# Designs tried in a protein design chat: VHH binders against Putative cysteine-rich repeat secretory protein 14 (CRRSP14). Part 8

Target 1, 255 residues: Putative cysteine-rich repeat secretory protein 14 (CRRSP14), of Arabidopsis thaliana (Mouse-ear cress) (q9ljw1)
Amino acid sequence: LNMNNPYLYHKCSANQGEYKLGSLYKKSLDSGIQQLSKDNEVFRGGFVYMDHTDPNGTLRVYITFQCRGDIYGSHCRSCFATARAELFKRCPRDKAAIIWYDQCFLEFSSISTGGKINYDDNICIDTARARPNAKTHTGDDSVLEFLRLFENLTNIAVTKRNNFVKDVEKPALYAAGEKRFGNKKIYVMVQCTHDLTPRACVECVNHNVRQFQDCYEDKPVGLKKGARVLGRSCNFRFERYPFVNAKTSPNYLKF
Key: E = the ipSAE of ESMFold2; O = the ipSAE of OpenDDE; V2 = 0.75 times the mean of E and O plus 0.25 times the DockQ between their complexes.

## First folded at step 1 (VHH)

Design u4 (framework vhh_7uia_1)
Fold by ESMFold2-Fast, scan of step 1:
Order: C-alpha cells, then structure tokens, then sequence
Structure u4 (fold): chain B 255 residues (1-255), chain A 122 residues (1-122)
C-alpha cells in the first residue's frame, strides 16, 4: 500500500453566513485549530470534537476532525495540516465548512454537530467515475453477499475495541477487511465519528448504504468496481484493490 | 467562567476506600466527556478513568480496573470516583478534567480542577 492522500471534496456552507477578519469568531476558530495542531493525543487517537467560545461564552465554534482508522501519529497530523490549509483557502470567511481527504476530514461550524447523526454533507463517489462498470456473472446473489459483508463489518466496528489503544474499552467504530466473491476480491471499510454511540453508528451506516443505492439506482451496488459515501458522521467504502494499511487497522478481517 | 472543584481526598490505609467528588459549574455537564487524571510525586500525569456525557460508556486504566468506579450525578453537576482496595501505588494528586468528547485521545483535556491529594500509607 501507499500513503496517498488525495483531496476528495469540500463544501463551504452559505447557510451560516460569513465572519469578518479579526472578529471574535475568527479568533475562536483560529485558537481552536491552533490548539488542536499542538495536541499529540488528538493524532494518536485520530478524533476530536471541540467546542470553543469567545471570552464571554457567547460566540461558539465547533470543530470536528477525524483520521481514517488506520492512520495515526505523524500521518494523521500531516493530513490535518493539509486539510487546515486547504479548508481556509477554499472557504474564506465562511462560518461553516468541511473538507475530505482520503485519510481525514476537517469541519468547523457555528452550530453544534456533536453526538448526533448529520447527513447534510453526504456525497456519493463511484471509483469508476466516467466509465461504465463491466457486467458480472451472478448479479442478485452478489448483491446479497455484499450487503451481508457490510452488516458483519458494521457489527465488528460497533462491538470490538481499538486494540492499538490498550487502556480504552470502547468499540473502535471502525473496521476494515477483505473477502472473495467467486474469483473477485473486495476490500471494505466502515467508520463513524467517535462522538456517536454504537446504535447511532449502525443507523448512520445503514442510511449511507441506502443513500448509495439511490445515487446509482440503475445498477446493483455489489456490481460496481468500487464506491463510497462520505459523511460528517460516518462513511463506508469498498474497492477492488487494497486501500487501508492492514497492519495499523484495528479489527482487520479476512472473511 | 468554567470551574471544576475536587473534594474527598485524604489519608487512607492500604485496602481502604475513598470517594472523590468534582463539582462542575459554567457549562452543561451532560454535554461533555469527563475524566479523572492523577499525578504521583515526581511522575508524569496518568489518565485514570473517563465517562461519556450520557454515562453510557466508562473506561479505566488497567491498574485500577475492578477497583475504581467513575460515575456522574447530572442533577448535582457532579463527577465521582469511587476508589476501593487502595494501594500505596495509588498515592497521587487526583484531578478532575473535561474532555473534547474525545473517546480515543486520553489526555486531551481543555479544563482542569485544582486537584485533591490521596495518600495511601500505613
């Protein structure tokens, strides 16, 4: 595997308006981002949700950052630095914005986003992009097997702990793996943000699987070459090639 | 504006019990993860336990698991640490800390109390 970290998508939210340069909002946002950049524990664990206020406690900013569950330490910090630089460049003065890279996402907002499923910025991505997928041999049977695979993977994500963090007895809310479908191999991953409960994580992933089907209504999901749904609260991905580092992935499975 | 005040420390014999309390003011208590962190003389800070904002999840450092219990009383805006089967190695200043809702980053705290001394000796 390689450590590619391509840009995927960003959204500048017009609904929350703009801040003025030098405002308390910008100062709170910059302060929060700077504090996160200095915190080694954020990059060890790969997640933070931060609530920052101005000195009077009246103007709130909310910052969410998460690395993909196989990315830790210096690679996670590197992704944060890239996301930070690009988000402020692409969304100048917006009070709310989100950006996704292959290895992490960064969001800020003037509205609380923590602890609840948020589907507002979900996007469907098909790995094949401009090319139609080739026909498969079995069709419907492949789709059922694919859905069972994601059901099993999600169950693991919400029940098994992150074994790279010895002293924590919480489900990882992340799982990845591989499975053969006849002579084909599929590589899969699910992840939820760590502010969610296991129940909310299951609900989020199930919604994103249904949303993915709606995005590509003319083709069964199991027949695609690879795809994912990116979301603030959770994402899932499958490919015909390996894309996570199995050695640093908690709960990596060969089905 | 935000304040955390610990009480309940003291001198106790090995095998004894103590309950630490942390009264929180200046924020909505049930919105944040809370933690207990300790520092023994001449040593680094050691995370002890964390509890989720809805109290549905609790986590413990291996050396205290089964002996310590973290809990909250949202009506009183109070975090507790019930300590039992205390050992000389548990001697430390115990701090109450607020987290970022950060489940996999023990030690990621934005506010701390003043600390309360626990001494375990014969």
Amino acid sequence: as target 1 above (255 residues)
Amino acid sequence: QLQLVETGGGLVKPGGSLRLSCVVSGFTFSSYWMAWVRQAPGKELEWVSSISSDSSYTYYEDSVKGRFTISTDNAKNTLYLQMSSLKPEDTAVYYCAKQYSNIYTPGAFDYWGQGTQVTVSS
Scores: ipSAE 0.000, ipTM 0.127, lowest interface PAE 17.4, mean pLDDT 77

Design u5 (framework vhh_7uia_1)
Fold by ESMFold2-Fast, scan of step 1:
Structure u5 (fold): chain B 255 residues (1-255), chain A 124 residues (1-124)
Amino acid sequence: as target 1 above (255 residues)
Amino acid sequence: QLQLVETGGGLVKPGGSLRLSCVVSGFTFSTYAMAWVRQAPGKELEWVSSISGSGGYTYYEDSVKGRFTISTDNAKNTLYLQMSSLKPEDTAVYYCARDLPEYEWSDSYGMDVWGQGTQVTVSS
């Protein structure tokens, strides 16, 4: 399967302003990122949300990192290293920024982001534009089957636990799978950040699926050859080729 | 000068095999992803397969998966497409193409240098 970790998108959030070099904000941010980088459990579990403070507890930085649900260990750590380097290169001095790679995302913010659905940074990425002879299908039946597939996948994500993690009793908030879609096979994935409740995860994915339909309409071609909606709180993806490792995906499904 | 030259096309019977080769000159392809793209008579260009410059990551279009294998020989600056279990539907002109630098590669986003193509015909 694809072990490459391509850059997808980034956003520097101007609305929170810039920090000054040598500031307490910069010190707290660097300290938090460094602490995250040394925590082996983050890369085993694939998620962290940090509320990190300066030594006096007066200035807070909120850091979120998550690897795609089939990525653990050294690959997760490698993605973090890449995301860290690129985020500070692309968003120098910004108090808030987010970067997405195929296998992980990294975000920092001066305002609390944990447990809240964030729609502000969502982006649609259309695989069909990237490839010559991008073939699409149209029709109500195909769209309905697509929507039903993601509904089923989301239900699994919010009900089934991650069997690779012994001490986790809560749902994985991740599911991936494949299905015959007409005469072709479609590969699908949904994931929410682990700070969300199951209910919030469902709400987030439903919003992103509706947003995808709007992106879909902007280029009036039915079902595209692969697409995703990326967000801080959740994302979904479909392709006409396998992109996740089924052997390391918890509860990989064949529909 | 930057150049891609394809060879290895020809006429084969259904169920047969062919190996296409693409000799690269003018750049170090280990820094770029490479792709095979085909065009069947009267149809649009269709992406077939891609490989990273390191050779460690490969992608295939659904219709060729399990039948085609993309590979590179970095010492020879050569890209290959091993085609097996060929079907009449595989009849097309096959093009070798340079894709984006490896650090930007995921979905064969930007093919900017193309070979002249080699004809593959699958017929009895």
Scores: ipSAE 0.000, ipTM 0.101, lowest interface PAE 22.0, mean pLDDT 77

Design u6 (framework vhh_7uia_1)
Fold by ESMFold2-Fast, scan of step 1:
Structure u6 (fold): chain B 255 residues (1-255), chain A 124 residues (1-124)
Amino acid sequence: as target 1 above (255 residues)
Amino acid sequence: QLQLVETGGGLVKPGGSLRLSCVVSGFTFSDYYMAWVRQAPGKELEWVSSISGSGGSTYYEDSVKGRFTISTDNAKNTLYLQMSSLKPEDTAVYYCAKSEIEYTYESGYTLDYWGQGTQVTVSS
């Protein structure tokens, strides 16, 4: 998927300060990123969290990378290459930074981030690029029906394994699917980072779904447009068009 | 009444070219995204290309990029797909479809309003 992997958002974390060029921190960061880039298993599995230390064990850097649950192999590696180049361009000397693309995200930090839900810098993105059309969707879709759909999807994500990764028997922490509302379909996806427990994944998604409602409090949001909430530990998305590859999506559901 | 009518398919040898056409009626062309999707025998529906109805933005599946060109003629309410360097793997029924939202990320299998399709067969 070449150029159809759009940039979504990035954050340079000022609270951790900046490193100097040539510093041990920069060397550890560059070494960790290079090690990740050469590890074929990362791109086969779609996730890594690494605690990388310089040879003296003095400075640690924490790197998280994840591809969307339907993206593997060369497409995952391509997204990593793009994210890597753009993150260092946008956040040239920050000790902590994150960047999201449609098909992956990359984060580094001087503070341990693994195994914990991180709600910092969650962002609500609507499908603002949608064009108005002559047919408006007049369905009175309830918030409760929407919430039940994501509750069901999350339950699948934390219980079913990823059969596309043969050596992993853990739950996928990913699920996607479609549901018909009258003559229209919506497409949905939920994903957590693989360092989370199933319980933490449920908590993360529930927080993001609640946050989504608050992001659009000034404007009632029905199922008229697509939207997503991007987080460091989990995200969810719904659209009026298919956006994941069902053939490579573990746990793809037709409701 | 919404109608999408595809034409231009046929039998062609590998390396050949075809131009598909889709005549649109019943809605304002520029208000929507238009797409070409295809389905090979025994396989799932695959997104091929999409264009803003205003004719500005174009998007392509990786396997057809550089070989296929999507375009519009707003005066004729017609969407085109110019196909070159055709491969046996391009053999499929090609459908014209409209979408209320930009369709750019990957292969899909449902869109608003479909045409009847036109068969493209690439063989020796």
Scores: ipSAE 0.000, ipTM 0.102, lowest interface PAE 19.8, mean pLDDT 76

Design u7 (framework vhh_7uia_1)
Fold by ESMFold2-Fast, scan of step 1:
Structure u7 (fold): chain B 255 residues (1-255), chain A 120 residues (1-120)
Amino acid sequence: as target 1 above (255 residues)
Amino acid sequence: QLQLVETGGGLVKPGGSLRLSCVVSGFTFSSYEMAWVRQAPGKELEWVSSISGSGGSTYYEDSVKGRFTISTDNAKNTLYLQMSSLKPEDTAVYYCATGYEFLDWSEDYWGQGTQVTVSS
């Protein structure tokens, strides 16, 4: 296992305004985060969407936390601890904020978005730069093969169960794998937040794949060594190196 | 003009160690991801390890994790691969590489490679 957990991105949402230190909103946020930190089931399952109130039940905060689908237990808990500490340092008074690490993300908001696709603040991140004057291949075959790979991976994510977690009745909404392209191998992953339906997950991933193409419209796909689209509802990633633990990944495939 | 020169390969017994070096010239060393890739006789190219241009992030193929360490010396424009607990399966020509193309069938090597043979 690659145990590296680099910071990726964060967003402090100005649109919901700021809370005051000691406010009921801050108390609700703090108690929700504290409750989450003590819940072993969250870290075993890797996902929570929480509607939390202050002790008087007057204000609500919505908290979403998810670990990458191969990360469970102590590693998931460790990522939560890092995300929690950094989110409040980077967005000290914002009523809504999100932070992504390689192995998890944490979000809070005063507005409920559970069960719906949220495309707000999707970000494209490329893993490495292409060299100047790099040889390119943008033929229809390579683009079609790339799109078909992610279509197949998404179909698996929305149909196969996760046997590593308690609820085996629901689809994992996660799949990862590898595929050879000539002498090279690529590693791929898709994941949706567990509050989504299978249909919504498919729509979310399809949107992110199209957004990836738009983010790099002037660059051939072949010039990207790896990239991801980070979203609040789903994530899409490919790399030239293995980045998930195949042994703890439900539905890991060798294409 | 870009040039990469790999050295440090050789014959070693199982359990042994080797340190590979790649001297880089012709570009801003710290601005590119650098990698070690290998090709065993009659087999396809395999990625081994990468290091970010800043040197802050390292990545390893699962089979070498804990045995190999990638590092850079920016002052010397040199990329290293420290290999320990070598296995016969590590026998390959090792290449220093940069500027990979995703979904491109062109070679990603920039150097001539250095042979590592792990044999009794």
Scores: ipSAE 0.000, ipTM 0.212, lowest interface PAE 12.2, mean pLDDT 79

Design u8 (framework vhh_7uia_1)
Fold by ESMFold2-Fast, scan of step 1:
Structure u8 (fold): chain B 255 residues (1-255), chain A 122 residues (1-122)
Amino acid sequence: as target 1 above (255 residues)
Amino acid sequence: QLQLVETGGGLVKPGGSLRLSCVVSGFTFSEYAMAWVRQAPGKELEWVSSISWSGGDTYYEDSVKGRFTISTDNAKNTLYLQMSSLKPEDTAVYYCAKDTYYLSEGDYFDYWGQGTQVTVSS
């Protein structure tokens, strides 16, 4: 039994303003979230992008929810329940907000986000604090190998179908794996939101990998114990410990 | 502007070999999956083979596995289909197709070439 949904980050988007209590916007948002919560296909497939409109067709809310590519069914639904409850507590009147957990994220917005890469509010997270050591040096070859690993993983994510979900003709836009670096093993994952084309997914991940380098320009990759870049359209993660379930992870690779 | 030009078709006897080529222009070849699709007279389109844009992954229809090999030359923007042990049932017009952006085992193709006729007959 794992009932834990570890919180990572949230963002309340001030630039879209606030709704009033009892407003049509709030009613539409609540209705959309409630409809999503009753849809078993969302938790089976692990993704939804929803355009929900008030009865007069004048107000729209856009809701995106996705579980990590190895999380399905009751575990995906559990993460949604946690994200739903916490998002409205942290961003009580905001017209747009997003929250990320280890196993899922939930976003709503008054502006259409479907099918487009969004780099706004990308966040770099160290799973452990990086401590620079003046006597420690990571060679250029190590950084290049790391970049090649994520290029290979991204290619798999955008070319291979998710064989754990029936009748889906699209690629998984998810891949995970493990690789030995010297006397250490690292575990890696990439994922894009399922509304993106594979080409857009590649562009998104490449941007996030570049942003990761910029976030940690003073600290070699080899000094990190684990890190991730969270984005609205894609994310990547690496750790020195296994964090995905290889048995439920489509396209899991041993490099 | 976007063009796919097939060559290499012809008449061949059963058991023979042919190599089809498709030269592409108007898009970044190495960023899209490519496919070969065929149509026999009076029949539906049949997917034959696909290759990922990295060239690292290939897929084949069961009836051609072990007989056909798909490959790319990214420097020449060219897709190939090496066909061996040809059978009369392989007689069809063969089309070079650009996949939407990734590997597909179906009809998720957005651009097609003019086709090249392959006839396997005694």
Scores: ipSAE 0.000, ipTM 0.107, lowest interface PAE 20.1, mean pLDDT 78

Design u9 (framework vhh_7uia_1; at its last look DockQ between E and O 0.01; V2 from the best seeds 0.00; counts 0 for: pae O 14.7 > 2, placed apart)
Fold by OpenDDE, look of step 2:
Structure u9 (fold): chain B 255 residues (1-255), chain A 123 residues (1-123)
Amino acid sequence: as target 1 above (255 residues)
Amino acid sequence: QLQLVETGGGLVKPGGSLRLSCVVSGFTFSSYAMAWVRQAPGKELEWVSSISGSGGSTYYEDSVKGRFTISTDNAKNTLYLQMSSLKPEDTAVYYCARHEDYFGSWETYMDVWGQGTQVTVSS
């Protein structure tokens, strides 16, 4: 258990129904989760999307796990363990659920979620409704600068590989950095799940940054402290304080 | 260099059988999960079946369960789809595709595709 890994949110999806105790679905789910727990590469790489089936191929469970881009190894494993435990406590008998921690998220579903972007399940966690609203704050230069920052960050995420992971030539789909806005710095991060193409990642992040309304309220960007949008397929975060480990973060940028 | 080549398609009567083959080249066949995907005229691509690299796990679309069997011959770098009890609804171009494996996980994304082979089920 990592005490520095705060719980953020969870969703128990009702639209996929519930399983019964001792059901084949639960057995399959447990089997899949157990399999993940034994896969060290998952924690080294920080991501897995698994299509798990019972031996007969009848029951399918889709499990997604991802650690934040700066989280690896034992810390990632710890996050998984925590997420696993809590998700099953919080969403008993749900065929689909997702839980977010600061350092990772875990999802399972009876339907495939890989490569799919579900904006309906997005959540916004903001300290001061810090996301810019380009429509309402068109005269705020900080908004444009903010958007440019995330655009650049996203571009880096989808073009640069993760140097901390061996033998992977694909883009990291993660980027973090810092930029000064006036007399203060903001720290920023974008991340997509590795089941997304770079193009899908860009789309996902751009959508979350520009279109998700829950984080768009009241204050210009310059007056906002921080926020994060959590989604199944991508997330972004900005704060006035460092929140990632720059030393273990691939492609950490000082803008 | 990466290549998938489908064969075995053709015209068959309802209730008939066909065996599709997909020969793989340019990568280690056993290291990747493989899939069959089909596209009927005027319809979207439809996943049909997948098999793990080891061959130990197989997956099927509900509509083909019990009728289709996916298998591999690692020695021949060949993926197979044995189709039986074919129906007109099975008429489609059938593609073999390679699942992209990421960090030992199963991904639904398919990064390498064959040219496809036509399967027509008609009286």
Scores: ipSAE 0.000, ipTM 0.217, lowest interface PAE 14.7, mean pLDDT 86
Fold by ESMFold2-Fast, scan of step 1:
Order: sequence, then C-alpha cells, then structure tokens
Structure u9 (fold): chain B 255 residues (1-255), chain A 123 residues (1-123)
Amino acid sequence: as target 1 above (255 residues)
Amino acid sequence: QLQLVETGGGLVKPGGSLRLSCVVSGFTFSSYAMAWVRQAPGKELEWVSSISGSGGSTYYEDSVKGRFTISTDNAKNTLYLQMSSLKPEDTAVYYCARHEDYFGSWETYMDVWGQGTQVTVSS
C-alpha cells in the first residue's frame, strides 16, 4: 500500500485579493485554523466546513478540510499539519487558497462554499507518463466498462454508510475498490466533501469523469495506467496499484 | 516460456488476400490484448491493429480500416489478421505482439514480440 503523503497541487486565488497583516480577516482565519487543529472529532470523522466571523459579524472566512476516506486519526491530523504549514507558506497573504495532498486537502475562502458543487480549479493529474510519440487506442466496450465501474462506485459512495465512524447515519460519500481486467487489477476511488447531498455528489463526480476525458482530448478516450481529477467538491482516482488502505476504507469493494 | 510464432506471410498481387496467424504459448491468451505491428523497408514500426483481452474491442490504423480484420481463437491460442484488398504499401514484416494490458490502448507498452513474417505485395 502507498501510505506516503505527497504534495499534489495548490492554488492561491488572486480574484479575492490579499489581506493585510493584523486585519480582521487574518484574525478570523488564524482563529478558525487554530480551532480546527484542536478538534479531535474533525480528525476522527475526516471532514469539517467552518463558517468563521470577526467579533462584529462583518467579515467572514470559510474553511474546508477533508482527509481521504481511508485516513483517520493521527494520519489525518498529520496531513492537516503539513497542509496548514505549506498553504500559508505558499499563499502568505491571499484571502482564498487551497492545497491538496494525497491524504487530505485544506481550503480557505472569503466566499461561502458550503453545500454547493464548486468546479473552480479542478485539475487532472496523470500518474502515467507515456512516451512523447505514444498513441493510445481504446474501443467502445473498454470505455463503457470503465465508465460503468465509476458509475457503480459512485452509487455505492452515496448509499453506503461509513462503518468506521460511530453514530453517523449519512452516506460515506466515499467508496474505493478493485476490479480485475484480465491479469491486471484496477484500483479505484471516488470521494465528495461531506457537506454535499448524495445527488450533488453524483453530479460532481460525473462532471469530473467528463473533465478527465477532456484532459486527454488529443488521445483516444482510454484507460491511462493511473490518473485522478482533483476538485474542491469531489475527486476520483484510479491506479494499476493499490493506493488506499482497504482495512480502513468503509465498504471496500472487490468488483 | 513466452513464445509468439507468426505464419502466413508470402508474396501476393495487389488486390489479393492473405491471412496471418500467430500461435501463442506460455501465458493465458485471453488475459492480454494482442496486436499486429508492421515494419516496411527503411521505415519505423507501425501499429496495425489490436484486439482486447475479451475479444470484444478491435482497433485499426486508419489506412487498414475496412480491409483488415483482427480476430482470436482462444481454444487454439491463436491471433489472426485477415488482410484483403492488399496494396503495394502494405509490404512489410508483420509482427505479432502482446500488450502489457487487457484493453490494448498502449501500443508502446508491448512486452512480448514474435519473430515476424514477411508480406510482399507486388505485381
């Protein structure tokens, strides 16, 4: 299993501008991040969406943090610590910023994001690097089998509960599994932020799957050896090697 | 021991037909996509056709579509290329190859190759 936590991507959002040192925005942001860092329930459950305001209620900051659905406790906390340190280092005065690691992401914004699908700054990451002159050919049934796999996985994510989180009755909005294609296995994962409804989660993942196809428009639509689409509201990933911890993944599936 | 053995090449006139066969041994045939790749004199390797491990998907280089048909006989562990309406530009050594994956979408990732069989199209 690959339990390493590599940096994936970050974005400093210039469109929301910069805060000044000592500003109310900076105080609200620092307060929210500090409060999050001390909340053991966040790292046990793997998700938080925070709406923070200054003392007069005039300036808000919104903080979203989520760990990958197989990552809990000390590993989730460790990813938060890394993401926090790097995000403020990379985006030191930005009012909005996001950073993704393999095991978590952290975002803050001056604009409310809770409960809505956000497609801004989605990014395709290809784990396989084909030779520059490589051509790929994928038939219709291969593409359909791949799409059906992710459709089935998404349906499970929005229907099955997280059996590792006590007293939670909501769907996990996370599913992972494996499927054999001949002599090889494909390992797959989908996840949405826990503020989304099941329907919104399905819509988010479907958009990301279509975006994946668009990211490789100069090649036939096909199965790369590994890829993912990272988003603020959902992500999907596939690899030809196991990358999630099946023992801590809720309802891990063998197709 | 992995082995691919091509047969069926030869001299044929333009407009003629030829069937290439590739007998495989040493691996589970239906667990891999299979390919035909050719090399004309003085040119680079050119992918011709592939078939998925299920046999359900077939893929062709544009210049051979409608003229060539790739197929498998799993009971005989044999890959075929049925060639029709042959042209002088189809003259090449034809290689049977195994894809690393089941879907056959990665021509540059062929990991097992046959010895090749010569096809000459000439009047």
Scores: ipSAE 0.090, ipTM 0.517, lowest interface PAE 5.8, mean pLDDT 83
Fold by ESMFold2, look of step 2:
Structure u9 (fold): chain B 255 residues (1-255), chain A 123 residues (1-123)
Amino acid sequence: as target 1 above (255 residues)
Amino acid sequence: QLQLVETGGGLVKPGGSLRLSCVVSGFTFSSYAMAWVRQAPGKELEWVSSISGSGGSTYYEDSVKGRFTISTDNAKNTLYLQMSSLKPEDTAVYYCARHEDYFGSWETYMDVWGQGTQVTVSS
């Protein structure tokens, strides 16, 4: 169980240009972020997509925030505060940017991002490290075990509702679980942003599992020790150790 | 370098069985959904069956449900189609193909094809 909230990655988008200090865009962005920071329902549910406009209604800023599906309340709020502070330090003038932490991500954009699959801003981070005396990695059957658990969790994420959030009929778009094989275990998590339909979530996950196979596989033999694919629209992770809180993960599976 | 090689076709009487094999090279097929597609003489291509990258989900065209079974052997990088209760209408060239994605919905297209193997069901 890892409760640290490390920085993972960020992107400052060159494609949407920059803003000047004191500009109306920056004022609207700051106003939107401040509005988000005061909304306790965001931190109870762990997701928001906000279409925010300047006082005159002529400039729009789009803000997305999501906590990992096992993180609620004050832990989610704490991650937002960290992400907020670092995002502006790392991307001080860009009209669009995103930052990922272990427990959440925060994004802003000058163009609409809601309900759409982002195929472009995905990144894979593997946890395999070269080190002296490293033992032989897992053989090719561990790839199959990962993919089987991953498929099962994806189906659960898009079909089962979140039993920790009342009065929501929409599927959780999150699932996590573990599977034992021999004396080893693999731990997997899948999550889509809550603005996607179940079908779009599957499409996003399907795209990323294929696109990043070089990152998470040890070709030709097997599966790396761990990896995660980060995205605005969907993410997944596997490790050889637990990394989510099973007690607060909706629909957690143990095989 | 991607290659799909089908084997196992042949002549069989109605009611008989055949097992088609497709050996893949150049990729680990457990990361992709795989399919069987057939073409009868003078007819259009017809999707037959698909299997997800994990082997956890299988899909069949209505006319072959209960008669055909798709499966994989990851250790051998091989896709199979077990065909039973064969009918003259099953006569076709059978191709194995790779979906572009992991889940293998019919709605996704196939980007790698084999050369095909002939199956003939005749008295």
Scores: ipSAE 0.006, ipTM 0.401, lowest interface PAE 10.6, mean pLDDT 82
ESMFold2 (binder alone), look of step 2: mean pLDDT 80; pTM 0.823

